# VHH binders against Putative glutathione-dependent formaldehyde-activating enzyme: the designs that were tried, part 1

Every score and structure here is a prediction.

Target 1, 157 residues: Putative glutathione-dependent formaldehyde-activating enzyme, of Halomonas elongata (e1vbt6)
Amino acid sequence: MLLEGSCHCGAVRFRVVSPHPYPFNRCYCSICRKTAGGGGYAINLSGDADTLVVHGAEHTSIYQAEIDGLTSPGERHFCSRCASALWVFDPRWPELVHPFASAIDSDLPRPPERVHLMLENKPDWVEIESREQDRCFAGYPDESIAEWHARLGLEEG
Positions, changes and structure headers below are counted from each chain's first letter, unless a header gives other numbers; Kabat numbers aren't used for antibody chains.
F, E and O are the ipSAE of ESMFold2-Fast, ESMFold2 and OpenDDE, as the mean of both directions, binder to target and target to binder. V2 is 0.75 times the mean of E and O plus 0.25 times the DockQ between their complexes.
Where letters were taken out, [cut] stands.
Atom coordinates printed by the task and the answers are left out, and those that the model quotes come from them; centres of patches stay.

## First folded at step 1 (VHH)

Design a01 (framework vhh_7uia_1)
Fold by ESMFold2-Fast, scan of step 1:
Structure a01 (fold): chain B 157 residues (1-157), chain A 122 residues (1-122)
Amino acid sequence: as target 1 above (157 residues)
Amino acid sequence: QLQLVETGGGLVKPGGSLRLSCVVSGFTFSNYAMAWVRQAPGKELEWVSSISGSGGYTYYEDSVKGRFTISTDNAKNTLYLQMSSLKPEDTAVYYCAKDRGYSSGWYEFDYWGQGTQVTVSS
């Protein structure tokens, strides 16, 4: 599915093809929460990095988090004008780009099951709106975005 | 039940070679990216190398590029770091780490081994 996205001020617009467009994961870690998580979490999608087209790229800036004394090679791209979080790119997985669901203008499908991850870093004021079928993890889940789609039979490839 | 166990460290002379091994258990090894991270005495942690779960993509810190090679043996659930042309500045404790780009960009290593000491000295 072709996804279209933008920052709030409109200075940055982008398009990317996602073979896995269900917005199923909710990440509660402090970086996701503080950069893209007004509701206490952020939602990352999967996109094909080779298909990413950006308009207004001169208005993007990159933040790399420091974690346990290490600078993460992962790049959080955001609008330098309005601060909208847009996507994550990690050179360890150069085939992938992870746009935030909050930056997507296209209609995303509703996930039948959600995965809540990094819950050990969740503050007490954040309530998990968990359904019976949802999965919860104190740290990282035991499956990738692609594996989640495959398990539930939701692949668009 | 999830474990990472490093071996292969030791004392080696400058210009020598060592191969570090990391045996993993408790998860499907080939589904996750793996990394080597080192810490010299009194210094910060330094990322050294990563390999994708498929084995198709490898990445190196600039100071080790051309000297170190990261690889996997999926049948043995083992990660390797082949180190050649070793220098005194490579002296450090080397850690095997499980790394996954799931909610990536900020992504820390979610599981670490105990570490193995590499000393490069005459």
Scores: ipSAE 0.011, ipTM 0.273, lowest interface PAE 9.1, mean pLDDT 80

Design a02 (framework vhh_7uia_1; at its last look DockQ between E and O 0.19; V2 from the best seeds 0.00; counts 0 for: pae O 7.3 > 2, placed apart)
Fold by OpenDDE, look of step 5:
Structure a02 (fold): chain B 157 residues (1-157), chain A 122 residues (1-122)
Amino acid sequence: as target 1 above (157 residues)
Amino acid sequence: QLQLVETGGGLVKPGGSLRLSCVVSGFTFSDYAMAWVRQAPGKELEWVSSISSSGRSTYYEDSVKGRFTISTDNAKNTLYLQMSSLKPEDTAVYYCARGPLYSYGSDAFDIWGQGTQVTVSS
């Protein structure tokens, strides 16, 4: 599936091909929550990094989180004008880019089940809106975005 | 059960070399990015290096670039850190750590080994 996204102000537009476009993964970690998830979580998608095309790259900035003296190699790309979170690229997984679902303008499919991860970092005021078929994790989940799609037969080349 | 076990630490002189190993059990090694982190006495935990699940991409903190090499042997479920040109400031407990199955830009890891002591001293 071709994903098209943009920042709120329109200074940055991007597209990326995603074989795993379902917005099922809700991350409640402090980084995702504070930088890309005003409701208590952010949703990261997965796309092929070599297909990423960006217009208005000069209006993008990168944030790398620091926690307990550690600097994350993950690059959180955002619009320098309107602060919209756009995508994450991590050199540890160079074949992938992870657009935030919030930046995607294309119609995304509804997941049949969701994953709630990093719940150990979730503040109390954030309620987990979990369905019976949803899976919850204190930390990272036990399957990748790709594996989730594969398990459910939802991969879209 | 998930487990990481580091070995190879020891005492070396400045300029010396050392190779650390981390044996993985309880999960499919090739499915995960792996990392080395270290903690020096009285200092915070410090990220050192990461390697992608495929082993094709490596990443290093600036202070160890050109001196340290991270690698994997999937057949042996083992992560390595080859350290050369060691400096006293490299003295620390070195931990191997498992990254997530996919990236969302977090510096968090969900599994660590017990650590192995590396001491660089003349």
Scores: ipSAE 0.021, ipTM 0.246, lowest interface PAE 7.3, mean pLDDT 89
Fold by ESMFold2-Fast, scan of step 1:
Structure a02 (fold): chain B 157 residues (1-157), chain A 122 residues (1-122)
Amino acid sequence: as target 1 above (157 residues)
Amino acid sequence: QLQLVETGGGLVKPGGSLRLSCVVSGFTFSDYAMAWVRQAPGKELEWVSSISSSGRSTYYEDSVKGRFTISTDNAKNTLYLQMSSLKPEDTAVYYCARGPLYSYGSDAFDIWGQGTQVTVSS
């Protein structure tokens, strides 16, 4: 599925092909919450990095999180004008880019099951809207995004 | 208990070589992405290199490309960093780190070692 996204002010627009367009993972870590998580979590998608096309790239800036004194190799790209969080690129997985569902303008399909991850980092004021079918993890999930799609028999867009 | 133990640092002259080792215990090494990070005197921590959990993909900071090689020996639960053509600016404490198994747009490292000192000077 071709995903189209943008920042709120419109200075940055982008397109990326996602074989796994379901917005199923909710990440509660402090980095995702503080950069892209108005509801207490961020929703990270996946797309093919080689297909990413950006218009207005001169208006993007990169933030690399500091975790216990370590500067993460993960690159959080955001609009330098309006601060909209757009996508994560991690050079450890250079084939992938992770746009935030909040930055996607295309209609995303509703996931039949959500995965809640990094719950040990969740602040007390954030409530998990857990449905019976959802899965919860104190840290990282025990499956990849591709494996989640395969397990549920889902079609890619 | 989970542990990462770095060794192999020392004093070398510019142009020299060193091999750093990180022995891990308490988890299956091949199930995790692993990284080397360093901290030069008076500077922030800098990511140096990563290797995917499969060992098939390696990534390097631009300043070390062509000079450093990251590798694993799964039978020994050991991560290596082969350093060649060392420069004074490579002087730092080098740390071993465990990363996430799969990419979710999360960049957290959940375990670090104690570090090993590399000093490059005449």
Scores: ipSAE 0.207, ipTM 0.627, lowest interface PAE 2.5, mean pLDDT 83
Fold by ESMFold2, look of step 2:
Structure a02 (fold): chain B 157 residues (1-157), chain A 122 residues (1-122)
Amino acid sequence: as target 1 above (157 residues)
Amino acid sequence: QLQLVETGGGLVKPGGSLRLSCVVSGFTFSDYAMAWVRQAPGKELEWVSSISSSGRSTYYEDSVKGRFTISTDNAKNTLYLQMSSLKPEDTAVYYCARGPLYSYGSDAFDIWGQGTQVTVSS
């Protein structure tokens, strides 16, 4: 599926192919919450980094978090004009790009289950709102996105 | 049997060069991104470089940019790391690793080699 996204002010637009734009990964870590998640989490999608096309790239900026005194190579791309969070790219895993659902203009399908991760960092006031079939993790999931797709039979459609 | 076997490590003087090789078996090499990761004595693992499955995109951690070059030879199922201008702080065990098809960000590499020792010393 082709995903089309943009920042709020329109200075940045992008396209990316995602074979399956789910699971919707609700990340409760403080970085995602503070940079992209006013409700207590951000929703990270998955896409094929080689297919990413960006218009207005001169209006993007990159934030790299410092973790335990070390700068993460993970790149959080945002619009330098309106601050819209757009996607995450981590060069350690160069096949992958993670657009934020908040930046996507295309109609997104509902996932068969949601993934909730980094719950150890969730503030007390945030409710998880999980469904019975959802997966919950204190840290990172014990299943890759590819394994998730295979388990739910999504790789052929 | 899935296997990653590193070779090419050794003792080299500062300013010298080495080429590491990682021969892959048991999976389709061209379907996966590959990486080099190193561990100095008493230190945590440090990502060094990654290359996309197509071989067209390469990435390096800041301290090795301009000195190290990652590449692949799909016909030989081999990943390379050409290291030049070596410094004592490059002393480490170097591992090749296979990237997963999908990651949540800081997810781990899913298959690792046994490592090859690189020592840079006068």
Scores: ipSAE 0.427, ipTM 0.781, lowest interface PAE 2.0, mean pLDDT 84
ESMFold2 (binder alone), look of step 2: mean pLDDT 81; pTM 0.834
OpenDDE, look of step 2: ipSAE 0.016; ipTM 0.303
ESMFold2, look of step 5: ipSAE 0.351; ipTM 0.779
ESMFold2 (binder alone), look of step 5: mean pLDDT 81; pTM 0.835

Design a03 (framework vhh_7uia_1)
Fold by ESMFold2-Fast, scan of step 1:
Structure a03 (fold): chain B 157 residues (1-157), chain A 122 residues (1-122)
Amino acid sequence: as target 1 above (157 residues)
Amino acid sequence: QLQLVETGGGLVKPGGSLRLSCVVSGFTFRSYAMAWVRQAPGKELEWVSSISGSGDTTYYEDSVKGRFTISTDNAKNTLYLQMSSLKPEDTAVYYCAKVGYYDSSGRYFDYWGQGTQVTVSS
């Protein structure tokens, strides 16, 4: 599926092909929450990095988190004008790019099951909307984005 | 039924060279990025190098740039790591990994092999 996205001010627009477009993964960790988590979590999608086309790339800036005093090679791309979080790219996994669901303008499919992760890092003011079919993890889940799509019969390609 | 088998490790003196191999069975890595990661005794896993499924793009940890080269042989379904100018700090078990999806979970690698021991000592 072709995904189209943009920042709030419109200076940055992008498109990317996603074989796994369901927005199911809610991460409550401090990096996701502070950079892209207006609801207390961020939602990452999967995209093919080679298909990423950006209009207005001169208006993007990159943030690399510091973890235990070391700079992470993971790149969080955002609009330098309006601060909209757009996507994550990590050179350790060069074929992948992870646009944030919040930056996608295309109609995303509704996930039949959500996964809530890093709940031990959740602040008390964030309340979880968990359904019977949803899965919850204190830390990391036991499956990848591709494995989740495969398990539920939702993979494209 | 996916298998990764690493070979090529051993004992080598500082400044020496080794070539690690990873034979992949059960899937064709032309469609997947592959990586080498290592674990030194008593330490956490460290990413070393990645290569795209097409072979067009490679990335290296700063400490190994210019000394290590990652490559693939698609006809043999084999991933290589050519290591030169080895240092004692390169001593570790080296693992071949199929790159999983990078996402907010932080769990990124699928299908770890058994590993191969590299020891750099005088």
Scores: ipSAE 0.013, ipTM 0.302, lowest interface PAE 8.0, mean pLDDT 80

Design a04 (framework vhh_7uia_1)
Fold by ESMFold2-Fast, scan of step 1:
Structure a04 (fold): chain B 157 residues (1-157), chain A 119 residues (1-119)
Amino acid sequence: as target 1 above (157 residues)
Amino acid sequence: QLQLVETGGGLVKPGGSLRLSCVVSGFTFSTYYMAWVRQAPGKELEWVSSISTGGSSTYYEDSVKGRFTISTDNAKNTLYLQMSSLKPEDTAVYYCARELKWGSYFDYWGQGTQVTVSS
């Protein structure tokens, strides 16, 4: 599925092809929460990095988290004008780009199951609205985005 | 109580080999990306290698590709770094770290194990 996205001010627009477009992961880690998580979490999608096309790239800035002097190779791309979080790219996995669901303008499909991850990093004020079918993890889930789509029969043909 | 305990460091000659081990407790090992990070004397922290959840994918810094191998034993909650063809430039304290994939940073580290490569 072709996904189209933008920042709030419209200075940055992008499109990317996702074979796995269901927005099912809610990440409660401090970086996701502080950079893209107004509700206490962020939602990342999977996209094919080779298909990413960006307009207004001169208005994008990159944040790389630094913990105890170590600079993470993961790149969080955001609009330098309006601060909208747009996507994560890690050069160690150059085939993948992970746009934030909040930056997607296309109608995303509703997931039949949600996965809540990094819950051990969640502050007490953030409440988890877990449904019976949802899965919860103190850290990362035990399956990849591709494996989740395969298990639920949601793969793009 | 979350613990990462590194062992296996020591003194080796150039061209030698070492295996580092990191025993993990207090979280479900197979649900996290795990990493090795090193710090040479007087230098910044340097990421060395990462392994995906379940151990299916591995990633390496260019300077160690072909010489180092990262692996896991999920049943033993243990992360390994097999180091071969060691160079003096590999001299550093090596840390086992839990990696936050979406943030690409490390939230828990072990105490470190010293690797010294000298003639």
Scores: ipSAE 0.012, ipTM 0.438, lowest interface PAE 8.0, mean pLDDT 81

Design a05 (framework vhh_7uia_1)
Fold by ESMFold2-Fast, scan of step 1:
Structure a05 (fold): chain B 157 residues (1-157), chain A 122 residues (1-122)
Amino acid sequence: as target 1 above (157 residues)
Amino acid sequence: QLQLVETGGGLVKPGGSLRLSCVVSGFSFSSYAMAWVRQAPGKELEWVSSISGSGGRTYYEDSVKGRFTISTDNAKNTLYLQMSSLKPEDTAVYYCAKGHYDILTGYPMDVWGQGTQVTVSS
Protein backbone atom coordinates (compact mmCIF):
# COMPACT_ATOMS: atom_id res chain seq x y z
CA MET B 1 0.00 0.00 0.00
CA LEU B 2 1.15 3.49 -0.90
CA LEU B 3 1.20 5.68 2.20
CA GLU B 4 1.14 9.48 2.07
CA GLY B 5 2.29 11.49 5.07
CA SER B 6 3.08 15.03 6.17
CA CYS B 7 4.09 17.25 9.08
CA HIS B 8 1.48 19.52 10.66
CA CYS B 9 2.76 22.73 9.02
CA GLY B 10 2.97 21.12 5.55
CA ALA B 11 6.66 21.93 4.99
CA VAL B 12 7.49 18.20 4.78
CA ARG B 13 5.45 15.69 2.76
CA PHE B 14 6.39 12.12 1.95
CA ARG B 15 5.26 8.93 0.22
CA VAL B 16 6.37 5.37 0.94
CA VAL B 17 5.23 1.87 -0.06
CA SER B 18 4.33 -0.35 2.89
CA PRO B 19 3.75 -4.09 2.42
CA HIS B 20 2.72 -4.09 6.12
CA PRO B 21 0.45 -1.06 6.66
CA TYR B 22 -1.58 -2.07 9.74
CA PRO B 23 -1.04 0.37 12.68
CA PHE B 24 -0.93 -2.35 15.34
CA ASN B 25 2.36 -1.74 17.11
CA ARG B 26 2.10 0.48 20.23
CA CYS B 27 5.47 1.27 21.80
CA TYR B 28 5.51 2.71 25.36
CA CYS B 29 9.27 3.30 25.69
CA SER B 30 10.47 6.71 26.88
CA ILE B 31 11.94 7.64 23.48
CA CYS B 32 8.74 6.87 21.56
CA ARG B 33 6.58 8.48 24.27
CA LYS B 34 8.65 11.69 24.51
CA THR B 35 9.24 12.16 20.77
CA ALA B 36 5.96 10.92 19.24
CA GLY B 37 3.62 9.80 22.04
CA GLY B 38 1.21 12.41 23.36
CA GLY B 39 -1.12 9.55 24.37
CA GLY B 40 1.67 7.57 26.07
CA TYR B 41 2.87 5.54 23.08
CA ALA B 42 3.98 5.82 19.47
CA ILE B 43 2.73 3.67 16.58
CA ASN B 44 5.45 2.61 14.13
CA LEU B 45 4.63 1.31 10.64
CA SER B 46 6.88 -0.55 8.21
CA GLY B 47 7.91 0.85 4.82
CA ASP B 48 10.30 0.05 2.00
CA ALA B 49 13.14 2.58 2.33
CA ASP B 50 13.93 2.38 -1.40
CA THR B 51 10.45 3.77 -2.17
CA LEU B 52 10.59 6.73 0.24
CA VAL B 53 10.11 10.07 -1.57
CA VAL B 54 10.36 13.25 0.51
CA HIS B 55 9.31 16.78 -0.48
CA GLY B 56 10.72 19.55 1.68
CA ALA B 57 13.57 17.38 2.98
CA GLU B 58 15.54 20.58 3.79
CA HIS B 59 13.06 21.07 6.67
CA THR B 60 13.82 17.70 8.30
CA SER B 61 16.14 17.23 11.29
CA ILE B 62 17.47 14.04 12.85
CA TYR B 63 17.56 13.05 16.53
CA GLN B 64 19.60 10.08 17.76
CA ALA B 65 18.81 8.90 21.29
CA GLU B 66 21.48 8.24 23.91
CA ILE B 67 20.81 5.02 25.86
CA ASP B 68 23.08 3.96 28.72
CA GLY B 69 25.90 6.08 27.28
CA LEU B 70 25.53 4.66 23.76
CA THR B 71 24.35 6.87 20.89
CA SER B 72 21.68 4.88 19.07
CA PRO B 73 22.27 4.60 15.29
CA GLY B 74 18.48 4.92 14.92
CA GLU B 75 17.54 8.22 13.26
CA ARG B 76 14.29 9.90 14.29
CA HIS B 77 13.35 12.32 11.52
CA PHE B 78 11.14 15.28 12.36
CA CYS B 79 10.05 18.64 10.90
CA SER B 80 12.45 21.37 12.04
CA ARG B 81 9.65 23.95 11.65
CA CYS B 82 6.72 22.33 13.53
CA ALA B 83 8.43 19.43 15.37
CA SER B 84 6.12 16.74 13.91
CA ALA B 85 7.70 13.29 14.29
CA LEU B 86 7.77 11.67 10.84
CA TRP B 87 9.74 8.40 10.60
CA VAL B 88 12.56 6.31 12.05
CA PHE B 89 15.44 5.08 9.88
CA ASP B 90 18.18 2.80 11.16
CA PRO B 91 21.30 2.29 8.99
CA ARG B 92 21.67 -1.21 10.50
CA TRP B 93 18.54 -2.13 8.44
CA PRO B 94 18.77 0.26 5.45
CA GLU B 95 16.02 -1.56 3.51
CA LEU B 96 13.43 -0.45 6.12
CA VAL B 97 11.89 2.84 7.19
CA HIS B 98 9.31 3.17 9.97
CA PRO B 99 6.88 6.05 9.51
CA PHE B 100 4.83 7.04 12.55
CA ALA B 101 1.09 6.43 12.11
CA SER B 102 0.54 9.97 13.50
CA ALA B 103 2.26 11.39 10.36
CA ILE B 104 0.21 9.36 7.86
CA ASP B 105 -2.57 11.12 5.93
CA SER B 106 -3.73 7.96 4.08
CA ASP B 107 -6.61 5.96 5.56
CA LEU B 108 -4.87 3.21 7.51
CA PRO B 109 -6.57 -0.18 7.88
CA ARG B 110 -8.08 -1.07 11.25
CA PRO B 111 -5.92 -3.69 13.01
CA PRO B 112 -7.77 -6.81 14.25
CA GLU B 113 -5.13 -7.25 16.99
CA ARG B 114 -2.75 -4.77 18.60
CA VAL B 115 0.66 -5.39 20.15
CA HIS B 116 1.72 -3.38 23.20
CA LEU B 117 5.50 -3.43 23.74
CA MET B 118 8.06 -1.93 26.13
CA LEU B 119 5.45 -1.89 28.89
CA GLU B 120 8.21 -2.04 31.56
CA ASN B 121 8.91 1.59 30.54
CA LYS B 122 5.27 2.74 30.80
CA PRO B 123 4.49 5.43 33.42
CA ASP B 124 1.50 4.86 35.71
CA TRP B 125 -0.69 7.57 34.12
CA VAL B 126 -0.66 5.78 30.74
CA GLU B 127 -3.58 3.38 30.40
CA ILE B 128 -3.28 0.26 28.24
CA GLU B 129 -6.43 0.00 26.13
CA SER B 130 -5.96 -3.73 25.67
CA ARG B 131 -8.61 -5.83 23.96
CA GLU B 132 -9.11 -9.57 24.54
CA GLN B 133 -7.00 -10.59 21.52
CA ASP B 134 -4.29 -7.94 21.99
CA ARG B 135 -0.80 -9.04 22.99
CA CYS B 136 1.29 -7.36 25.73
CA PHE B 137 5.06 -7.51 26.25
CA ALA B 138 7.24 -6.13 29.04
CA GLY B 139 10.02 -5.63 26.46
CA TYR B 140 10.18 -6.59 22.78
CA PRO B 141 7.49 -8.79 21.17
CA ASP B 142 8.20 -12.36 20.04
CA GLU B 143 7.44 -11.62 16.37
CA SER B 144 8.39 -9.01 13.76
CA ILE B 145 5.98 -6.65 11.96
CA ALA B 146 6.15 -8.94 8.91
CA GLU B 147 5.47 -12.06 11.04
CA TRP B 148 2.43 -10.35 12.66
CA HIS B 149 0.93 -9.63 9.21
CA ALA B 150 1.65 -13.20 8.04
CA ARG B 151 0.13 -14.81 11.16
CA LEU B 152 -3.11 -12.83 10.74
CA GLY B 153 -3.28 -13.36 6.95
CA LEU B 154 -3.00 -9.62 6.25
CA GLU B 155 -0.04 -9.53 3.84
CA GLU B 156 -0.44 -7.79 0.49
CA GLY B 157 -0.30 -10.21 -2.47
CA GLN A 1 13.79 -19.82 27.36
CA LEU A 2 15.97 -17.63 25.11
CA GLN A 3 19.75 -17.94 25.50
CA LEU A 4 22.88 -16.65 23.73
CA VAL A 5 26.37 -18.04 24.44
CA GLU A 6 29.49 -16.34 23.03
CA THR A 7 32.87 -18.07 22.57
CA GLY A 8 36.07 -17.59 20.58
CA GLY A 9 37.73 -14.66 22.32
CA GLY A 10 41.34 -14.60 23.43
CA LEU A 11 44.67 -12.83 23.28
CA VAL A 12 45.99 -11.92 19.82
CA LYS A 13 48.75 -9.67 18.50
CA PRO A 14 48.03 -6.61 16.29
CA GLY A 15 47.30 -7.73 12.73
CA GLY A 16 46.01 -11.10 13.95
CA SER A 17 42.64 -12.79 13.46
CA LEU A 18 39.94 -14.37 15.65
CA ARG A 19 36.54 -15.92 14.97
CA LEU A 20 33.79 -15.37 17.52
CA SER A 21 30.77 -17.69 17.72
CA CYS A 22 27.37 -17.20 19.33
CA VAL A 23 25.13 -20.24 19.79
CA VAL A 24 21.47 -19.32 20.15
CA SER A 25 18.71 -21.44 21.69
CA GLY A 26 15.00 -21.09 22.37
CA PHE A 27 14.07 -19.24 19.16
CA SER A 28 14.15 -19.54 15.39
CA PHE A 29 17.45 -17.96 14.36
CA SER A 30 16.23 -16.80 10.93
CA SER A 31 13.27 -14.89 12.45
CA TYR A 32 15.41 -12.20 14.13
CA ALA A 33 18.13 -9.75 13.22
CA MET A 34 21.32 -10.45 15.16
CA ALA A 35 24.18 -8.16 16.12
CA TRP A 36 27.62 -8.04 17.65
CA VAL A 37 28.17 -5.30 20.23
CA ARG A 38 31.37 -4.58 22.18
CA GLN A 39 32.46 -2.71 25.28
CA ALA A 40 36.07 -1.58 25.60
CA PRO A 41 37.60 -0.92 29.05
CA GLY A 42 36.23 2.36 30.42
CA LYS A 43 34.18 3.03 27.27
CA GLU A 44 30.51 2.97 26.21
CA LEU A 45 28.84 -0.03 24.62
CA GLU A 46 29.44 0.14 20.82
CA TRP A 47 27.49 -1.55 18.03
CA VAL A 48 29.84 -3.45 15.69
CA SER A 49 27.82 -5.35 13.08
CA SER A 50 24.33 -6.64 12.26
CA ILE A 51 22.83 -9.32 10.02
CA SER A 52 19.21 -9.61 8.92
CA GLY A 53 17.05 -12.55 10.01
CA SER A 54 17.12 -13.89 6.45
CA GLY A 55 20.92 -13.57 6.38
CA GLY A 56 20.71 -11.57 3.17
CA ARG A 57 21.95 -8.20 4.44
CA THR A 58 24.93 -7.24 6.62
CA TYR A 59 25.91 -3.92 8.18
CA TYR A 60 29.11 -2.69 9.83
CA GLU A 61 30.37 0.21 11.91
CA ASP A 62 32.81 2.27 9.82
CA SER A 63 35.87 1.42 11.97
CA VAL A 64 35.48 -2.34 11.26
CA LYS A 65 34.35 -2.30 7.59
CA GLY A 66 36.65 -4.45 5.46
CA ARG A 67 38.19 -6.09 8.55
CA PHE A 68 35.22 -7.90 10.16
CA THR A 69 32.66 -10.24 8.56
CA ILE A 70 29.37 -11.21 10.19
CA SER A 71 27.67 -14.46 9.10
CA THR A 72 25.15 -17.07 10.19
CA ASP A 73 24.79 -20.84 9.96
CA ASN A 74 21.08 -21.53 10.39
CA ALA A 75 21.61 -25.31 10.51
CA LYS A 76 23.88 -24.84 13.56
CA ASN A 77 21.82 -21.95 14.98
CA THR A 78 25.10 -20.00 15.25
CA LEU A 79 26.14 -16.38 14.58
CA TYR A 80 29.80 -15.68 13.70
CA LEU A 81 32.10 -12.68 13.64
CA GLN A 82 35.30 -13.21 11.67
CA MET A 83 37.81 -10.55 12.75
CA SER A 84 40.97 -9.82 10.76
CA SER A 85 43.65 -7.12 10.87
CA LEU A 86 42.94 -6.65 14.58
CA LYS A 87 44.06 -3.41 16.24
CA PRO A 88 44.66 -2.59 19.94
CA GLU A 89 41.49 -0.44 19.85
CA ASP A 90 39.45 -3.60 19.10
CA THR A 91 40.18 -4.81 22.67
CA ALA A 92 36.77 -5.28 24.28
CA VAL A 93 34.23 -7.74 25.62
CA TYR A 94 32.11 -8.83 22.64
CA TYR A 95 28.41 -9.67 23.06
CA CYS A 96 25.93 -11.10 20.63
CA ALA A 97 22.50 -9.51 20.76
CA LYS A 98 19.04 -10.37 19.49
CA GLY A 99 16.92 -7.72 17.78
CA HIS A 100 13.58 -7.54 16.05
CA TYR A 101 14.10 -7.05 12.35
CA ASP A 102 11.18 -4.68 11.65
CA ILE A 103 10.69 -3.09 15.08
CA LEU A 104 12.95 -0.14 15.90
CA THR A 105 12.34 1.59 19.22
CA GLY A 106 15.64 3.42 19.57
CA TYR A 107 16.83 1.23 22.43
CA PRO A 108 19.96 -0.87 21.96
CA MET A 109 19.38 -4.49 21.05
CA ASP A 110 18.75 -6.95 23.84
CA VAL A 111 22.12 -8.14 25.19
CA TRP A 112 21.44 -11.72 26.21
CA GLY A 113 24.90 -13.30 26.21
CA GLN A 114 27.62 -13.13 28.86
CA GLY A 115 30.27 -11.96 26.40
CA THR A 116 33.70 -13.12 25.28
CA GLN A 117 36.90 -11.12 25.93
CA VAL A 118 39.09 -10.08 22.99
CA THR A 119 42.50 -8.62 23.89
CA VAL A 120 44.78 -7.20 21.17
CA SER A 121 48.28 -6.47 22.52
CA SER A 122 51.88 -7.03 21.67
Scores: ipSAE 0.014, ipTM 0.319, lowest interface PAE 6.7, mean pLDDT 80

Design a06 (framework vhh_7uia_1)
Fold by ESMFold2-Fast, scan of step 1:
Structure a06 (fold): chain B 157 residues (1-157), chain A 120 residues (1-120)
Amino acid sequence: as target 1 above (157 residues)
Amino acid sequence: QLQLVETGGGLVKPGGSLRLSCVVSGFTFSRYAMAWVRQAPGKELEWVSSISESGGSTYYEDSVKGRFTISTDNAKNTLYLQMSSLKPEDTAVYYCATSRYGDYVGFDYWGQGTQVTVSS
């Protein structure tokens, strides 16, 4: 599925093809929560990096998180004008780009099952709004984004 | 539960070769992208090479392209880095890295590393 996205101020617009477009994961870790988590979590999608087209790229900035005193090579791209979080790219896995669902303007499908992860890092004020079918993990889940889509029969051709 | 153990480092002369191995346990190896990352003395971490979960796509940092080859042996749960034409600037601790969730946001697992020293 072709996804179209933008920042709040409109200075940055982008398009990317996602074979796995369901916004099913909710990550409650401090990096996701503090950079893209107005509800206490962030939601990322999987996209094909070779298909990413950006307009207004001069208005993007990159944040690299520090983990245990080391700078992560993972790149969190955001609008330098309005601070909208846009996508994550990691040069160690250059075929993938992970746009944030919050930056997508296209109509995303509603997931039949959600996964809540990194709950051990969740502050007490954040409420988990889980459905009966949802899965919850104190740390990492036992499947990737692609595996979740495959298990539920939701992969696109 | 995920564990990465790197071996194969050592001292070699410029122009020499080494093969690094990373034995992986705690997950289904063939389903995750793998990478080699290095850190030279007093420098920051530098990505070296990646291989896709299928093994069908490989990627290299420009300075090692044509000299290094990344590969996997899924039956042995092992990632390899074949290094040839080694240069003094390749001296570093080499780390095996994976995300069990290779298509997820920015979570890295690293082994303890193996030292490669290129000198006379």
Scores: ipSAE 0.031, ipTM 0.404, lowest interface PAE 6.4, mean pLDDT 80

Design a07 (framework vhh_7uia_1)
Fold by ESMFold2-Fast, scan of step 1:
Structure a07 (fold): chain B 157 residues (1-157), chain A 123 residues (1-123)
Amino acid sequence: as target 1 above (157 residues)
Amino acid sequence: QLQLVETGGGLVKPGGSLRLSCVVSGFTFGSYWMAWVRQAPGKELEWVSSISSDSSYTYYEDSVKGRFTISTDNAKNTLYLQMSSLKPEDTAVYYCAKDLSYGQYTLGYFDYWGQGTQVTVSS
């Protein structure tokens, strides 16, 4: 599926092909929550980096998290003008780019099942609205974004 | 129950070679990306190399490319770092890490389970 996205101010617009467009994961960790999670979590999708086209790239800035003294090679790209979180790119996996669902303007499909992860790091004010079919993990889930789509028969090729 | 144990460090002269090993227990090899990370005296942690869960993809920091080789032996649940043409600048504690960037949830995050193994390159 072709996804189109933008920052709030419109200075940055982008498109990317996603083989896995369901916005199913909710990550409650401090990095996702503080950079892209005003509701207490962030949702990132999977995209093919070779298909990423950016307009207004000169208005993007990169943040690399520091974790236990290590500067993460993961690049969190955001609008330098309005601070909208846009996508994550890690040069160690140059074939992948991970746009945030919050930056996508295209109509995303509604997920039949959600995965809640990093719940042990969730602040008390954040409520989990878990449905019976949803999966919850204190830390990391036992499957990737691609594996979740495969398990539920939702793959886009 | 999950444990990573690094070995193989030591004192070596410039131009020498060492092979680091990381024995993994408590999970199936091929479930996670694995990485080597190092910390030189008085410096920040530096990523060195990563290998995909199926060992199809390997990535290296530019300063070690062509000198270091990351590999796995799935039958032994062991991650290796073969280091050749060692330089004084390679002196560091080397850590084996489970790379949680795989799965697209926590891009750029590493789990450290061992105390590391010291590599000293000195004449």
Scores: ipSAE 0.014, ipTM 0.323, lowest interface PAE 7.0, mean pLDDT 81

Design a08 (framework vhh_7uia_1)
Fold by ESMFold2-Fast, scan of step 1:
Structure a08 (fold): chain B 157 residues (1-157), chain A 121 residues (1-121)
Amino acid sequence: as target 1 above (157 residues)
Amino acid sequence: QLQLVETGGGLVKPGGSLRLSCVVSGFTFSHYAMAWVRQAPGKELEWVSSISWSGGSTYYEDSVKGRFTISTDNAKNTLYLQMSSLKPEDTAVYYCARDTKYYGSGSYQHWGQGTQVTVSS
């Protein structure tokens, strides 16, 4: 699925092809929550890095988080004008780019199951809206985005 | 049944070499980025090396660059760490880690028991 996205001020617009477009994961860690998580979590999608086309790239800035005293190679791209979080790129996985669902303008499909991860790091005011079919993890889940889509029969192509 | 099993550690003299292996089972190997992390006695976990989902990109902690090589054999569902020119400071338990973050990196999940590497005379 072709995903179209933008920042709030419109200075940055982008398009990317996602083979796995279901917005199923909710990450409650402090990095996701503080950079892209107005509801207490962030939702990242999977996209093919080679298909990413950006208009207004001169208005993007990169943040790299510090984790356990080390600077993460993961790059969080955001609009330098309006601060909209746009996508994550990690050079250790150069084939992938992870746009934030909050930056996507395209209609995203509703996931039949959500995965809540990094729950040990959520603040007390964040309430988990968990359905019976959803899965919850104190830390990391036991499957990748691609495996989640395959397990539920939701492959895109 | 998701499992990572590390082997290949042992006692080695400074300047020596070891090859660590991690056999993975219960998941699709090619869908995951893989990493080696280590924990020295009394210290926190330290990232050592990563290999991308496609196997096309490798990354190393600065202290091991040129000495360690990470690789995969998808047909054997095995991740390797070839270690050369070992130093006493490389003494640690080495863990095979599957990166399940898939949304941008910052940490690693390790699933194995680890394998002990001791570098001493």
Scores: ipSAE 0.012, ipTM 0.289, lowest interface PAE 8.6, mean pLDDT 80

